# Miniprotein binders against q6w4x9r395to579: the designs that were tried, part 29

Target 1, 185 residues: q6w4x9r395to579
Amino acid sequence: GHCSLEGGSFVTTFDARPYRFHGTCTYILLQSPQLPEDGALMAVYDKSGVSHSETSLVAVVYLSRQDKIVISQDEVVTNNGEAKWLPYKTRNITVFRQTSTHLQMATSFGLELVVQLRPIFQAYVTVGPQFRGQTRGLCGNFNGDTTDDFTTSMGIAEGTASLFVDSWRAGNCPAALERETDPCS

## First folded at step 3 (miniprotein)

Design M9
Fold by ESMFold2-Fast, scan of step 3:
Formats: sequence, structure tokens, C-alpha cells
Structure M9 (fold): chain B 185 residues (1-185), chain A 90 residues (1-90)
Amino acid sequence: as target 1 above (185 residues)
Amino acid sequence: SRVLVIIISRDPELNERLAREAAEKGADVVIIVTDDEETARKALEAVKEAGKEAELIIVDFSDPLSVEWAVRYALEIYPDITYVIVIVRP
């Protein structure tokens, strides 16, 4: 399945349901028992444009018990707060430059992430067939039925994107908008 | 809100598929960025058949500045756009 985060605040779920939202926080994009070490993929959004009514993707985070990999629109890749040179490899994850404008995070557990850096920061998530019916978050539940793609963190199917999106917020919005490396040190 | 989708690809079949998908997902304007008119023909037809605005920008893929210029140009000619989605499939 494919999930995309494009053009400000547009998301297309694994079951191909498009929606938009107005949030400025860190959101859970993908949670699944198929991700090792309690892994989760998260997206960080902030205000963009002349009007503060618009939001845009500013970073993608892969978090597990072992790793906190942050890929930011500034083309900085960190793990557990330390900046990394590309290609960067862990036991199960490799981050590398796929093209002059794209970074890829390849994994051994059926998750692939492609991040477009320029001219606009966007993300594309691909998951293998083992994830079917096993995903939760902004990318939906990947069960082949679009009517329940807005399933909240409490397991309730909503008719509106706003209630769905708000249910997947992370609890540390101000800290999550900051880069892992402090520019003062 | 108005949505602009910019598709950058030299593959005519991929251009047609992505352009059709963009129009179906609510794009108001779809711009095909490619190196030849023929590679964009079916993509432009698909967008127009969906009742959306279609535009073609010809670039030289051997010059990455040509591609950057095309995106900047697109943003200048559609200043009323609320959201911009750029799909790059070289």
C-alpha cells in the first residue's frame, strides 16, 4: 500500500482516501504490530504561506525503542539527536539520497519512505502486504474499505477528517517542531 | 481553495496515469513538466476530459535548473493557488 503527504496538508491513505487538515503538531502517521521495537512513523506540521490558515509538512520521524530518526525540510538527518552523514545505516534501516531532490529510508521490515526535499517538502510511504489490516494513524487502516479510513486512536470511525486527525496528535507539539540538533551548540 | 499539481516525468504512460489520478483527487490545475510534447499528449487530454485546467512546460532534464525554473514559473502564473503538490518521477 501507498500513502502520500503532499502540497501543504493533503494526505492520501493506503486505501486511496484523500483528505486535508489544518493541524500544526506532530501526528502519528503509521502504527502497526509489524513495526519492530514499538515503531511508529510520525509527521510534523507547521504553519505555511502568507495566511496562517495553511499548514505544511516540515519533518518526518521514525521512532522506536532504539531509534529516533528525523528527516527535516532543512535536509538534516538525525538519529537520537545526533546529525548523520548519508548514507546512514543501522541494523534494519538505511537512509540515503535517491536523487538530487529525494531521500529514501529503506527498512528490512516492509516499510519504505521517500521524502521529496525540493522544491516542496513531501513524503511517500510504501508498506508491504503484511501490513494489510494492521495499520493505524493518518495513513488509515489498509483494509480495502475507505468507509472506515477515518478511524480514531480510540477505534471510532468518523465522518470528518478534523476529528480523525486530532485523535492522532502527539502530546509534545512545541518540542516536536524543533530540530533534534540545537543550532546553538 | 485551489490545488495545483505539477507532474515531472519523461514517461508518457506514467504522466497519463498520474495526471488522471491528480484530477480525480481534486486538483484544479495540472501541469505536466516533460521534455517532449508527445510524452504529455495523453496526460493533458486526461486532465481536460476531467474538466480541469491543463498546462505543459517543456524542460531539459539534463539541466536541473531547467526543472527548478519550470516549478517557479508555474507558481508565478497561478498565484491564486492554495496548495501545490509536486510529483517527481525522473
Scores: ipSAE 0.000, ipTM 0.156, lowest interface PAE 19.0, mean pLDDT 74
Fold by OpenDDE base, second read of step 4:
Parts: sequence; C-alpha cells; structure tokens
Structure M9 (fold): chain B 185 residues (1-185), chain A 90 residues (1-90)
Amino acid sequence: as target 1 above (185 residues)
Amino acid sequence: SRVLVIIISRDPELNERLAREAAEKGADVVIIVTDDEETARKALEAVKEAGKEAELIIVDFSDPLSVEWAVRYALEIYPDITYVIVIVRP
C-alpha cells in the first residue's frame, strides 16, 4: 500500500483515494497492530501563509513506546528530542539520506517512509501486505475499497474529508477545511 | 581506486585518531560507526578538514545486528571502493 502527502494539502490513501484538506494540527496517518510498541505515524501541518487555505506539511513523526522520530522540513531528524546524524539506526528503524532532497525511514516491520525535503515538503508511506485491512488514520484502511477510506477514529465512515480528518487529530487544534479533489488536477 | 575506511568503535579518542590517520594515509572515505554522535563529531570534522569524504553511522551497539547493518550499508553506498575495516572492542 502506498499513501502520499503531496502539494502541501493533498493526501492519497493506501486505496488510492485522493482528497484535500487544510489543517494546522498533528494528525495520525497510520495506526496498526502491525506496528510494534504501539507505533503510529503522524503528520504535522502548519500555516504556510496568511490565509486559512495556506497550510503545508512541516514534519512527519513516528511515535512508539520506544521512539519519537521526527523528520522536519528543515532536515533535522530527532529521536526523543535529540538531533541525530544520518544515517541513524536504532533497533528496528533506520533513517538515512536517500538523495540530496530525500530522506528515508526504513523499518524491519514493513513500514517505509520517504520524505521529500525540497522544493515542497512531501511524504510517501509504504506498508507491506501484512497491513491490508489493518490500518487506520489519514492514509485509510488499506482494504481495496475507496468508499470507506474516510473511516473516523471511532469507526464511522464519513462522507466528507473534514470530519474524517478532524477525527484523527492528535491534539486540540482548529477544525480542518476539506475539498475532495484529485491531487494531480 | 578509492579507499574506504570503516571505524567501528565507542572510543572517541581512538575514533578521532584513526579517522585522522586514515585520511592522512590517503583514504578517500572514512565512515565512523558509533552509538554516540558527540564522541564522533571531532573525528568526522578532522576527516573533512583533510578534504576527504566522511560519514557517521549511528548505531545501537546493544543490537547485535546494528554493526553488521552498518557495514553492509557502507558497502552498498560505496560498492566500488577498496575497504579497510577497523573493528575495536567497545
């Protein structure tokens, strides 16, 4: 399964459903029992301009009981708040520079993350087949059905992205604006 | 042919010394494998000051696979290099 966060406000789920939202919060991208130690992948969005619609991805966070790995737009990689030199490996996670503009987080448990740093901060999430039907969050449920991708944290399928996205907030933040559009349009 | 030196050690002083010596002796790339960034920083800087490529791989030495991984990773990044690996007991 491939999930993408592109163009600052566009998301394509594991099931290839595209949507757009504008929010300035931390959101859960991926939760799954397949992630060890209560692991979760999260996305941090912030204002990129003066208007409410000017929002962008500014960081990706992998959080577990053991690690808090943050990849930020300024190319700083931290674990549990401490800056790390690349390549960085601990236990079952490795972070390294893939290209001059791309960082990669590789894991031993079937999660891969590629982060494009420039010119736009973007993220690409890949999960193995063992994750099928067992994912939750903004990246959807990876079950091959796009119609139920907007399943909230409470297990309710929503018709619009706004309520769906808001349900996956990791903190107390303003409500998101949404528009269901093709990120390639 | 390019020469790659991989230093695997927790000893910051040793890492610094070996890194510097490797650079001075003509190593093109020096990779320091350690579990502490700060202890390796000086070594890395020393190599860079010598005009050589330098990389730092941070590992968890409590993980028996970490060191092996680091070496394999280095080999993947620099497949066409002659390798000198220095392994020191932590």
Scores: ipSAE 0.000, ipTM 0.210, lowest interface PAE 11.1, mean pLDDT 84

Design N1
Fold by ESMFold2-Fast, scan of step 3:
Structure N1 (fold): chain B 185 residues (1-185), chain A 91 residues (1-91)
Amino acid sequence: as target 1 above (185 residues)
Amino acid sequence: GWEELLLEAEYRLIEARWLWREAKKYLDQGDYDRALYLTQLALIDVIEALREAVEARKRATTPEQREEALRLIHEAEELLKEIHELIKKIQ
């Protein structure tokens, strides 16, 4: 399945349901029993432009018991708070520059992430067939039916994107931005 | 242990060589983006193979084991040079 975060504020779920939202927080993009070590993919949104009403994707985070990989729109990649030179490899995850404008995170467990850095920060998530019907978060439930893609963290199907998105808030936006900060001078 | 590191290094070198060959195939076809992508994957595998082979050599308890690890270190270093040359051609 394919899920995309495009144009700063648009999301297309694994079941191809498009929606848009504005928010300033970290959101759970993908959780699944298929992700090892309690893994989750998260998306960080923050203000864009001069208005409080306009927000865009600023970072993507992969979090597990072993790793906290942050890929920022500023082209900074960190793991567990430490800046990494690309290509960067762990046992199960490889982050590398796919093209001059794209980074890729490849994994051994059926998850791939491609991040477009320029001209607009965007993310593309690909999951293998083992994830079918076993995903939750902003990317939807990957069950082949778009009518329940707005299933909240409490298991309720909502008719609007705003209630759905708010249910997947992962925490404090200031804390997420602090974790992205390069500790090295 | 030593054997696991050696086998992992061997597997990564086999994969890296396959990726390197595929990258050259796509370069010949004029598909520079795919060639670069595959070359970067080969680079990652050869770097990890080198790291694992170096660690295997440190954990080796016999001269024969040390020589086997050294063989992999040499193969990884040679493949790394080939990958570097391929990157220059793609760039």
Scores: ipSAE 0.000, ipTM 0.092, lowest interface PAE 21.4, mean pLDDT 75

Design N2
Fold by ESMFold2-Fast, scan of step 3:
Structure N2 (fold): chain B 185 residues (1-185), chain A 91 residues (1-91)
Amino acid sequence: as target 1 above (185 residues)
Amino acid sequence: GWEELLREAILRLEWARYLWIEAKKYLDQGDYDRALELTYKALFLVIRALLIAVEARKRATTPEQREEALRLIHEAEELLKEIHELIKKIQ
């Protein structure tokens, strides 16, 4: 299955459900029992330029009991807060420069992440067939049915993206930009 | 299915068009860096819309479906040309 984070704020789930994403928080993209050591893939979104209506992907995080790998738009890769030179290898994960503009995180457990650094920061998530029906988060549940792709962290299927997105916030963050009462000039 | 591909192409094309319009606003304000950033975001979305529309054309089973997919291909190609011209103007 493939999940993509494109154009700064566009998401396509593993079941190919596209939606627009607006927010300024860290969000859970993928949780699964197939990820070792309670692993999760997360995305960090922040305001883009002077427009309060625009948000962009600024970092992707892989978090487990053993690792906190952060790949940021300023081309810094850290693990557990320490900067790493590429290629960076752990027992199950390798982060390397695939091209001058792309980084890849390859794993032994069926997850691959490709990050485009330039000209715009974008991410592409690939999971093996063992993840089918066993994923949760912004990338959807990978069950072959798009009607329940907006399943919240509490297991409720929503018809709209806003409640779905808010339910997958990681930690204490401000409300998404779409909840602002004052429009941008 | 075919309907799913069509919807995916339309949504990406509409988002690309929105970003292209926003890029022109920033260009008019003299914010070249922001205009370029939005223009490249639009570029990636319109290319993806075009590729999905091409796939929709391949999977079309009726003349009506093929015509609708071809219309989207044409719209994406026209927007791609506009985005390319905007990139040249900004660079």
Scores: ipSAE 0.000, ipTM 0.389, lowest interface PAE 10.4, mean pLDDT 78

Design N3
Fold by ESMFold2-Fast, scan of step 3:
Structure N3 (fold): chain B 185 residues (1-185), chain A 91 residues (1-91)
Amino acid sequence: as target 1 above (185 residues)
Amino acid sequence: GWEELLREAEKRLEEARKLWEEAKKYLDQGDYRRALFLTIKALWLVYEALKIAVEARKRATTPEQREEALRLILEAYELLWEIIELIKKIQ
């Protein structure tokens, strides 16, 4: 299956359903029992400097008990807080420059990540068939239901699509805190 | 100037660390709402520090200046990862 994060704020799920959102938090892209050592893939979004309603992907994070790999739009790659020169290899993960504008993270457990650095930071996630029906997060549940029109009906900037996205926040962002926490009320 | 950006990034990252330590104390005491509130504030400051440090790196004119800015960027990512990992476990 293939999931993509493109154009700053568009997501296409593993079941090939597109939607759009505007958020400034860290979000869970993919959790699965198929990922070793409690692994998870996460995306960090921030406001674009031009518009209040525009947000963009700024980093992708792969977290596990063994590895803490961060790939950012400034082309810095770290593992466990240490800068790594490419190609970077562990027993199960390799990060390398695929082209002048793309980095790839290949794994031995059926997960592949490609990030486009220029002209706009974008991410592409590929998972093997063993992940079918065993994923959760912004990339969807990979359950094979490709006819559900509810995914499209969730596609407004403020409404059901944003509620779906908010459900996958790794934590509340400052905007969410302002709505949920009122020191006077 | 470059020195001003570096100092601003350092200040925000230090403030983020203080809030994160405070958040962990509330978490240990079972006050999840205050812990979450402080965690969100810390996360926001880490993010601001990161943006300023990246700008400082772009404006650096010597290898030493670029390396110093890069160290702040890496420290910010390290703290960001710590916070994300804990939030992941709570969810």
Scores: ipSAE 0.000, ipTM 0.102, lowest interface PAE 20.2, mean pLDDT 70

Design N4
Fold by ESMFold2-Fast, scan of step 3:
Structure N4 (fold): chain B 185 residues (1-185), chain A 91 residues (1-91)
Amino acid sequence: as target 1 above (185 residues)
Amino acid sequence: GWEELLREAEKRLEEARKLWEEAKKYLDQGDYDLALELTQFALDLVEWALKIAVEARKRATTPEQREEALYLIHIAEWLLKLIHELIKKIQ
């Protein structure tokens, strides 16, 4: 299965459902029991000043009990807050420069990530068949049915991307959805 | 030697990746014939790289060498899937 994060704010799920992403937070892209040590793949989005995108991908994070690997649009790779020279290897994960404009994270557990650094920071997630029906997050549930790809963290299928995206926030960021504000508050 | 096999596989994968990127550009420009030609060349290179990486894994003498070859195999398999997907879009 393939999931892509393209054009700053465009996401295509494992079941090939496209949607736009307008949030500014860290979001869970992929959680699965197939990922070791409670692993999760996450995406960091911030407001975009480029072209027609309102928000853009700025980093991808792989987090487990042992590792916090961050790949940023600034071409910096860190693990647990420490900068790493490429190629960077752990027991199950290798991060390396595949081309002058692309980094790859290869794993032993059926997850592959390719990050395009230039001209626009983009990510491509590939998972093996063992992940079918066992994924959750922004990349969808990989069950072959696109009608439930917007399944929230509470297990509810939504018709729109906004509630879906907001449900997968990781951390204490503001909600992606606009809310009425009192200017005097 | 073993390192020559690894470097050859890496070189073919890098070339295939560049051809795949170029094919996408031509597809975006509406040049289906050139996009398909470049994609088929990328496919040939990935198949060759996969064969070399499998051979490198077979001839590896250390666990570290086997790991390096295995990751290259996974990369080749992943790129192969992307190339097949692009072929489907080109028709």
Scores: ipSAE 0.000, ipTM 0.073, lowest interface PAE 23.7, mean pLDDT 74

Design N5
Fold by ESMFold2-Fast, scan of step 3:
Structure N5 (fold): chain B 185 residues (1-185), chain A 89 residues (1-89)
Amino acid sequence: as target 1 above (185 residues)
Amino acid sequence: STFDRIVKFIEEALWKAELLTRKAIEAKDPAEKYLLAEASILLAELLKLAAKLVKEYPTHPRSLEIVEKVLRAVEEYARVAAELAEELE
């Protein structure tokens, strides 16, 4: 499965459900028992550089008991607060420049992250089949059913993206606002 | 403020220059050594901006901090370039 974070806070879940929100916070993108050392992938959103009325992805974070790897729109990679030379390797994770505009985080546990740096900061998450039905967070539950993709951190299926997104906040920040559906689509 | 905008630009470009310098060291393909040339161009521009910042805001407490950051990046670049030149010989 794949999940994407594109443009002005557009997300497509592992079950291919698209949604959009407005938020300035760190959100849990992916949690799973398949991730070692209580690992989680998180996404940081802030006011857009082009339009301050919109929000956009500014960093992606992989957090575990051992590592806090941050890839930011400034093209800086840190682990546990220290800037790292690329390619950067740990026991199970390698971060390297895939192309002039893309960074890749490859892992030994079935998770792959590709970050587009230019022209727009975007992220693409790929997980192996072992993650099927075992994911939680903004990327959905990867069970092949889109009707429960807005399952909150409390296990409740919501009809609106804003309540779903708010339940996955990792910090003390303002509540997300749902974006209006395009009436012409 | 204008000062804050200039500082933010310098800090963003510094990260880019440092990244290009690191990439040049770790490049396994010799063709990618052009990354040092890109870093040198960016650092030259940063030196000009830092000089301009000090000239226009000589008493601002962050002016010296920004100059020090730029000079550290230039020193790192120079060390890397010298090391790579030695390896070629």
Scores: ipSAE 0.000, ipTM 0.085, lowest interface PAE 21.7, mean pLDDT 75
Fold by OpenDDE base, second read of step 4:
Structure N5 (fold): chain B 185 residues (1-185), chain A 89 residues (1-89)
Amino acid sequence: as target 1 above (185 residues)
Amino acid sequence: STFDRIVKFIEEALWKAELLTRKAIEAKDPAEKYLLAEASILLAELLKLAAKLVKEYPTHPRSLEIVEKVLRAVEEYARVAAELAEELE
């Protein structure tokens, strides 16, 4: 499954459902029992301009009981708040520079993350087949059905992205604005 | 022991240096210079550590081994850097 966060406010789920939202919060992208140590992948969005519609991804966070790995738009990688020099390796996670503009987080448990730093901070999440039907968050449920991707944290299928996205907030923040659009449009 | 800790650190860092060097080979964009730069910085530090290790523990059987490992990594780095430089010309 491939999930993408592009264009500052566009998301394409594992099931290839595209949508757009504007929020300035930390959101859960991926939760799954397949992630060890209660792991979760999160996305941090912030204001990128004056208007409410000017929001962008500014960091990606992998959080578990053991690690809090933050990849930020300024190319700083931290674990548990401490800056790490690349390549950085934990027991089952490696973060390294892939290209001049891309960082990669490789794992031993079927999660891969590629982060494009420039010109737009973007993220690409790949999960193995073992994750099928076992994912939650903004990246959807990876079950091959796009119609139920907007399932909230409470297990309710929403028709619009706003309530869906808001349900996956990891903190207290303003409500998100949403529009279902094709990222290629 | 202090010696063991230093050795462990060097070996772990060598892994990193090797990874950087390898990735530089695989890279097809200007990232190559960044990867190589990072590798060079790391290797320079490792050379310093290895030198210190030998100075402080000249009779330890692994001291020379560690230096040789670092040198091999430097040689590999140099080879890759040279190859990449030629490709860019």
Scores: ipSAE 0.022, ipTM 0.305, lowest interface PAE 5.6, mean pLDDT 89

Design N6
Fold by ESMFold2-Fast, scan of step 3:
Structure N6 (fold): chain B 185 residues (1-185), chain A 90 residues (1-90)
Amino acid sequence: as target 1 above (185 residues)
Amino acid sequence: STFDEIVKKIEEALKKAEELTRKAIEAKDPAEKALLLAWASKYLAFALELAIKLVKEYPTHPRSLLIVEWVLRYVEELARVAAELAEELE
């Protein structure tokens, strides 16, 4: 299944449901029992420098009991706070430069991440068939049904993106308290 | 309390309600499900009280009504979960 984070504020779930949101927090993109060592993929959003009311993807994080791999829009890759030169390998994960503008994180457990650095920071997530019906987060539940792709962290299928997105916030950062269609700035 | 301080408390209460509701859904024992939902309801009630306080203290703030709507959506969501779990018991 394929999930994309594009144009700074657009998401397409594993079941191909598109939505847009505005938020300035770290969000859980993917959680699954198929990820080893309580692993999770997360996305960091911050205010865009060009648009006062728009937010954009600024980093992608893979967090497990052993690793905190951060890939940021300024082309820095860290693990557990230490900068790493590419290619960077752990037992199950390899981060390398796929092209002059793209980085790839390959894993042994069926997760692939491609990050576009330029002209706009974007991310593309691919998961193997073992993840079907076993994913949670902004990328949806990967069950083949788009009508319940907005399943919140509480396990509730929601009809709107704003509550869905807010439910997947990580940590104590400010919630997205504005309606999806409200241009509060 | 400042606007931001009240919002932070609302966020903390909602996060706790989410965690407890998730545990309720995952629990197998009906008594445990009921207890977890009761605790989640307590945190949502607290969040709603804070949201009302926010509107009273900051009635002209552009986000005050949006925050109330946001909390009410969580209340509606918990009510649906409670109804679904009640159906499992029959």
Scores: ipSAE 0.000, ipTM 0.076, lowest interface PAE 22.9, mean pLDDT 73

Design N7
Fold by ESMFold2-Fast, scan of step 3:
Structure N7 (fold): chain B 185 residues (1-185), chain A 90 residues (1-90)
Amino acid sequence: as target 1 above (185 residues)
Amino acid sequence: STFDEIVKKIEEALKKAEELTRKAIEAKDPALKALLLYEASWYLIEALKLAAKLVKEYPTHPRSREIVYKVLLAVFEYAIVAAELAEELE
């Protein structure tokens, strides 16, 4: 499966459901039993420098019991608060420069992240087939059914992106504002 | 030291290294050229030490990586000049 975070605030889920939101918080993108050490992938959104009504991706975070890897739009990679030179390798994760404008985080557990640094900070998440029906968060549940892609952290299927996104906030932030509702199913 | 204080010292060391390297390029006597390059190397070593200190004390500062790249580029430029001098003396 493929999930994308593009154009500032657009998301396409693993089941290919596109939506857009307006938010300035850290959100859970992906949680799964397939991720070791209670791992989770998160995205940080902040106000866009070009438009006061827009928000954009500013960092991607992989958090587990062992690691807090942050990849920011400023091309800084940290783990547990310490800056790391690329290529950076742990037992199960390698972060390296794929091209002059792209960083990649490769893992041994079926998760791959590609981050575009320029001209716009964007992220692309790939998961192996073992993740099917085993994911939760902004990237959806990867069960082949788009009608329940807006399943909240409480397990309730919502009809709107705003309530869905708001349920996956990782911190105490304002509720997300939906700019335009995507087509249903 | 503050981040800005360390960066200022790095820039001062790089400027001195550049001045000495330019004099080395302009020199015609190989012995004088070698002496000027040798003197420039002390300032590059100082810049590298200060860059290491900057990364150690300010590892998460977004400009730390940029400043280190500037120091590495200066070292690279110096190495080209030193290699050209060595080739002249073959």
Scores: ipSAE 0.000, ipTM 0.066, lowest interface PAE 25.6, mean pLDDT 78

Design N8
Fold by ESMFold2-Fast, scan of step 3:
Structure N8 (fold): chain B 185 residues (1-185), chain A 90 residues (1-90)
Amino acid sequence: as target 1 above (185 residues)
Amino acid sequence: STFYEIVLKIWEALIKAFELTRKAIEAKDPAEKARLLAEASKYLAEALKLAAKLVKEYPTHPRSLEIVFKVLIAVEWYARLAAELAEELE
């Protein structure tokens, strides 16, 4: 399966359902029992510098019990808070520059991440068939049925993206922000 | 070895070959250039062996041909660059 985060705030799920959202938080893209050491892939979104009505991807995070790998739009790669020179290798993960504008995170457990750095920060997630029906998060449940791609963290299938997206906020963000407020960035 | 384990090892071998070839380009000492090129060639050969292993063990995997073609493109690029540097040393 393929999931994409494009144009700042557009997402296409593993079951090919496209949607857009306006979020300024860290969100869970992918959780699965297929990921080792309670692994999860997360996306950090912030408001665009020019337009406050737009949100954009600013970093992608792979978090497990052993690693916190952050790939940010400023082209810095860190693990557990320490900057790493590329290529960077752990036992099961290698991060390297695939092209002059793309970084790749390759894993031994069926997850691949490609990050476009320029001209727009974007991410592409590929998972193997062993993940079918075993994913949760913004990338959907990968069960071959797009009608339940908006399944919240509580297991409820929603008809709209807004409640779905809000349910996948990671623990470092306010649970609820008023739609029209502009807190200090 | 799993499909993804072999693919990861292919990319690691190609990355190492790339790094060593880049160091060879930057080196000024002819003996050091030759040593780095020789070392890079070992990793290039390893990537090719792993690509063959991938096809042998996972011939029906949906991504086997895609990965092999990407490896062949990368290997061609590294081989061209290594040949150019080797020619300079003659």
Scores: ipSAE 0.000, ipTM 0.183, lowest interface PAE 14.6, mean pLDDT 74

## First folded at step 5 (miniprotein)

Design G20
Fold by ESMFold2-Fast, scan of step 5:
Structure G20 (fold): chain B 185 residues (1-185), chain A 97 residues (1-97)
Amino acid sequence: as target 1 above (185 residues)
Amino acid sequence: DEAVLIVYRAIWQGDYERAIRIAEEVAKQNPTDEVLRLLAEAYLRAGRPEEALEVFKKLLERNPDDPEIWRQIAEAYRRLGNEEEAKKAEEIAEKLE
C-alpha cells in the first residue's frame, strides 16, 4: 500500500482517499502492530510558504522505544537528537540518499519512506501486504474501504477530515518541538 | 473535482506543463478562482510569467482587494524584468494587508 504527503498539506491514504488539512502540529501518520518496539511514523507540519497551502510538511519522524529518527526539510537527519551522516544504518533501518533530491528510509519490517527534499518537501510511504487492515493514523486503516478512512484515534469513523486529523495530534506542538530541540532531553 | 486534484499533484511533482494542460481544460469548463490560481502558479513555475500575469489579472478583476494576488502579480513582473510595475504591485499588497 502507498500513502503520500504532498504539496504541503495534501494526504492520500493507503485506500487512495485524498484529503487536505491545515495544521501546525505533529501528527501520527502510521501506527501498526507490524512496527517493532511500538514504532510509529509521524509528520510535523508548520506554517507554509507554499501559495496554495496554509501549512506544510517540515519533518518526518520515526519513533520507537529505541529510535527517534527525524528527517527534516533542511536535509538534516538525526537519531535521538544527534545528527547523522548518510548512509546511516541501524539494525533494522537504513537512511540514505536515493537521488540528489530524495532520501530513503528502508526497513526490515515492510515499511519504506521516500522523502522529496526539493522543490517541495514531500513524503511517500510504502507498506507491505502484512500491514493490510492493521494500520492507524493519517494514512488510514488500509482495509480496502475508503468510507472509514477517517477513523479517529478513538475508533470512530468521521465524515470530515478536520475531526479525523485533530484526533491524530501527537501532544502539544510547541511543547513537543521545544523538547526535541533541547540538547539535554 | 478529481481533475483539480490531478493539477495540484502535477504542480507538486514539478510537472508544470501537465499542470498547465489540465488546468486550462478545467478552466474552460469551470473557471473557479481556485483553478485560475493553480493555472497562474503553474505558468509562473514553468517560466511563463507573461501568461501567469494574464491569469492573475483575471483573478484581480474578481478579487481586486486580495493582497495575495497583488504579491503574485509583483512576482510575475519581477520575472519579466518590470521592476517599476513589480514595486507598485508590492505597495498595493502591503496597503491591503
Scores: ipSAE 0.000, ipTM 0.169, lowest interface PAE 15.0, mean pLDDT 74

Design G21
Fold by ESMFold2-Fast, scan of step 5:
Structure G21 (fold): chain B 185 residues (1-185), chain A 97 residues (1-97)
Amino acid sequence: as target 1 above (185 residues)
Amino acid sequence: DEAVEIVKRAIEQGDYERAIRIAEEVAKQNPTDEVLRLLAEAYLRAGRPFEALIVFYELLWRNPDDPEIWRQIAEAYRRLGNEEEAKMAERIAEKLE
């Protein structure tokens, strides 16, 4: 399955449910028992330089008991707070420059991340079939049913994105603001 | 609440998966501080510190000056290998006592 973080504040879940939010915090994108050593993928959002009411993805973080890999929009890659030269390899994870504008994080456990650095910072998450029905976070539950993709950290299915997004905050930050994604507005 | 007592007993008996299943269902119905504290403890004891951390932050937003929650956040970060964040959380807990 595929989950994407595009255009600053748009998310498309593994079950292809699109939504938008306006928030400034670190959010859990993906947790799963399929990720080794309590691993999770997180996204950091901050206010846009163009508009104070718009938020943008500024970093993606992979966190486990062994690693805290941060890929930021300023093209810096760190692990456990230390800057790393690319290509960077651990036992199960390799981060490398795929093109002049794209970085890739490849793993041995069925998770792949591609980050577009320019002209706009965006992220694309791919997971193998073993993750089906085994994910939680902003990317949804990957169960083939879009009606419960807004499952909160407490396991409650919500009809709107704002409570869903707020439940996946990974820090003490202000609540996210939800905006209608009507293209005619 | 009968369900809360069952969760406590499951934790005491080391049946963390049962404690998590029941606590998650109770939290869906009524997410009280007591239920969230038990759920977070069950996650932490089950070796799921990331999920425990998320629940501890929910508790922290409800009780921002509780030093015990900050100590538990520090423990979760230590289990995740985030030693610097663990140290910071512990220092905050000390200041609040």
Scores: ipSAE 0.000, ipTM 0.102, lowest interface PAE 18.5, mean pLDDT 74

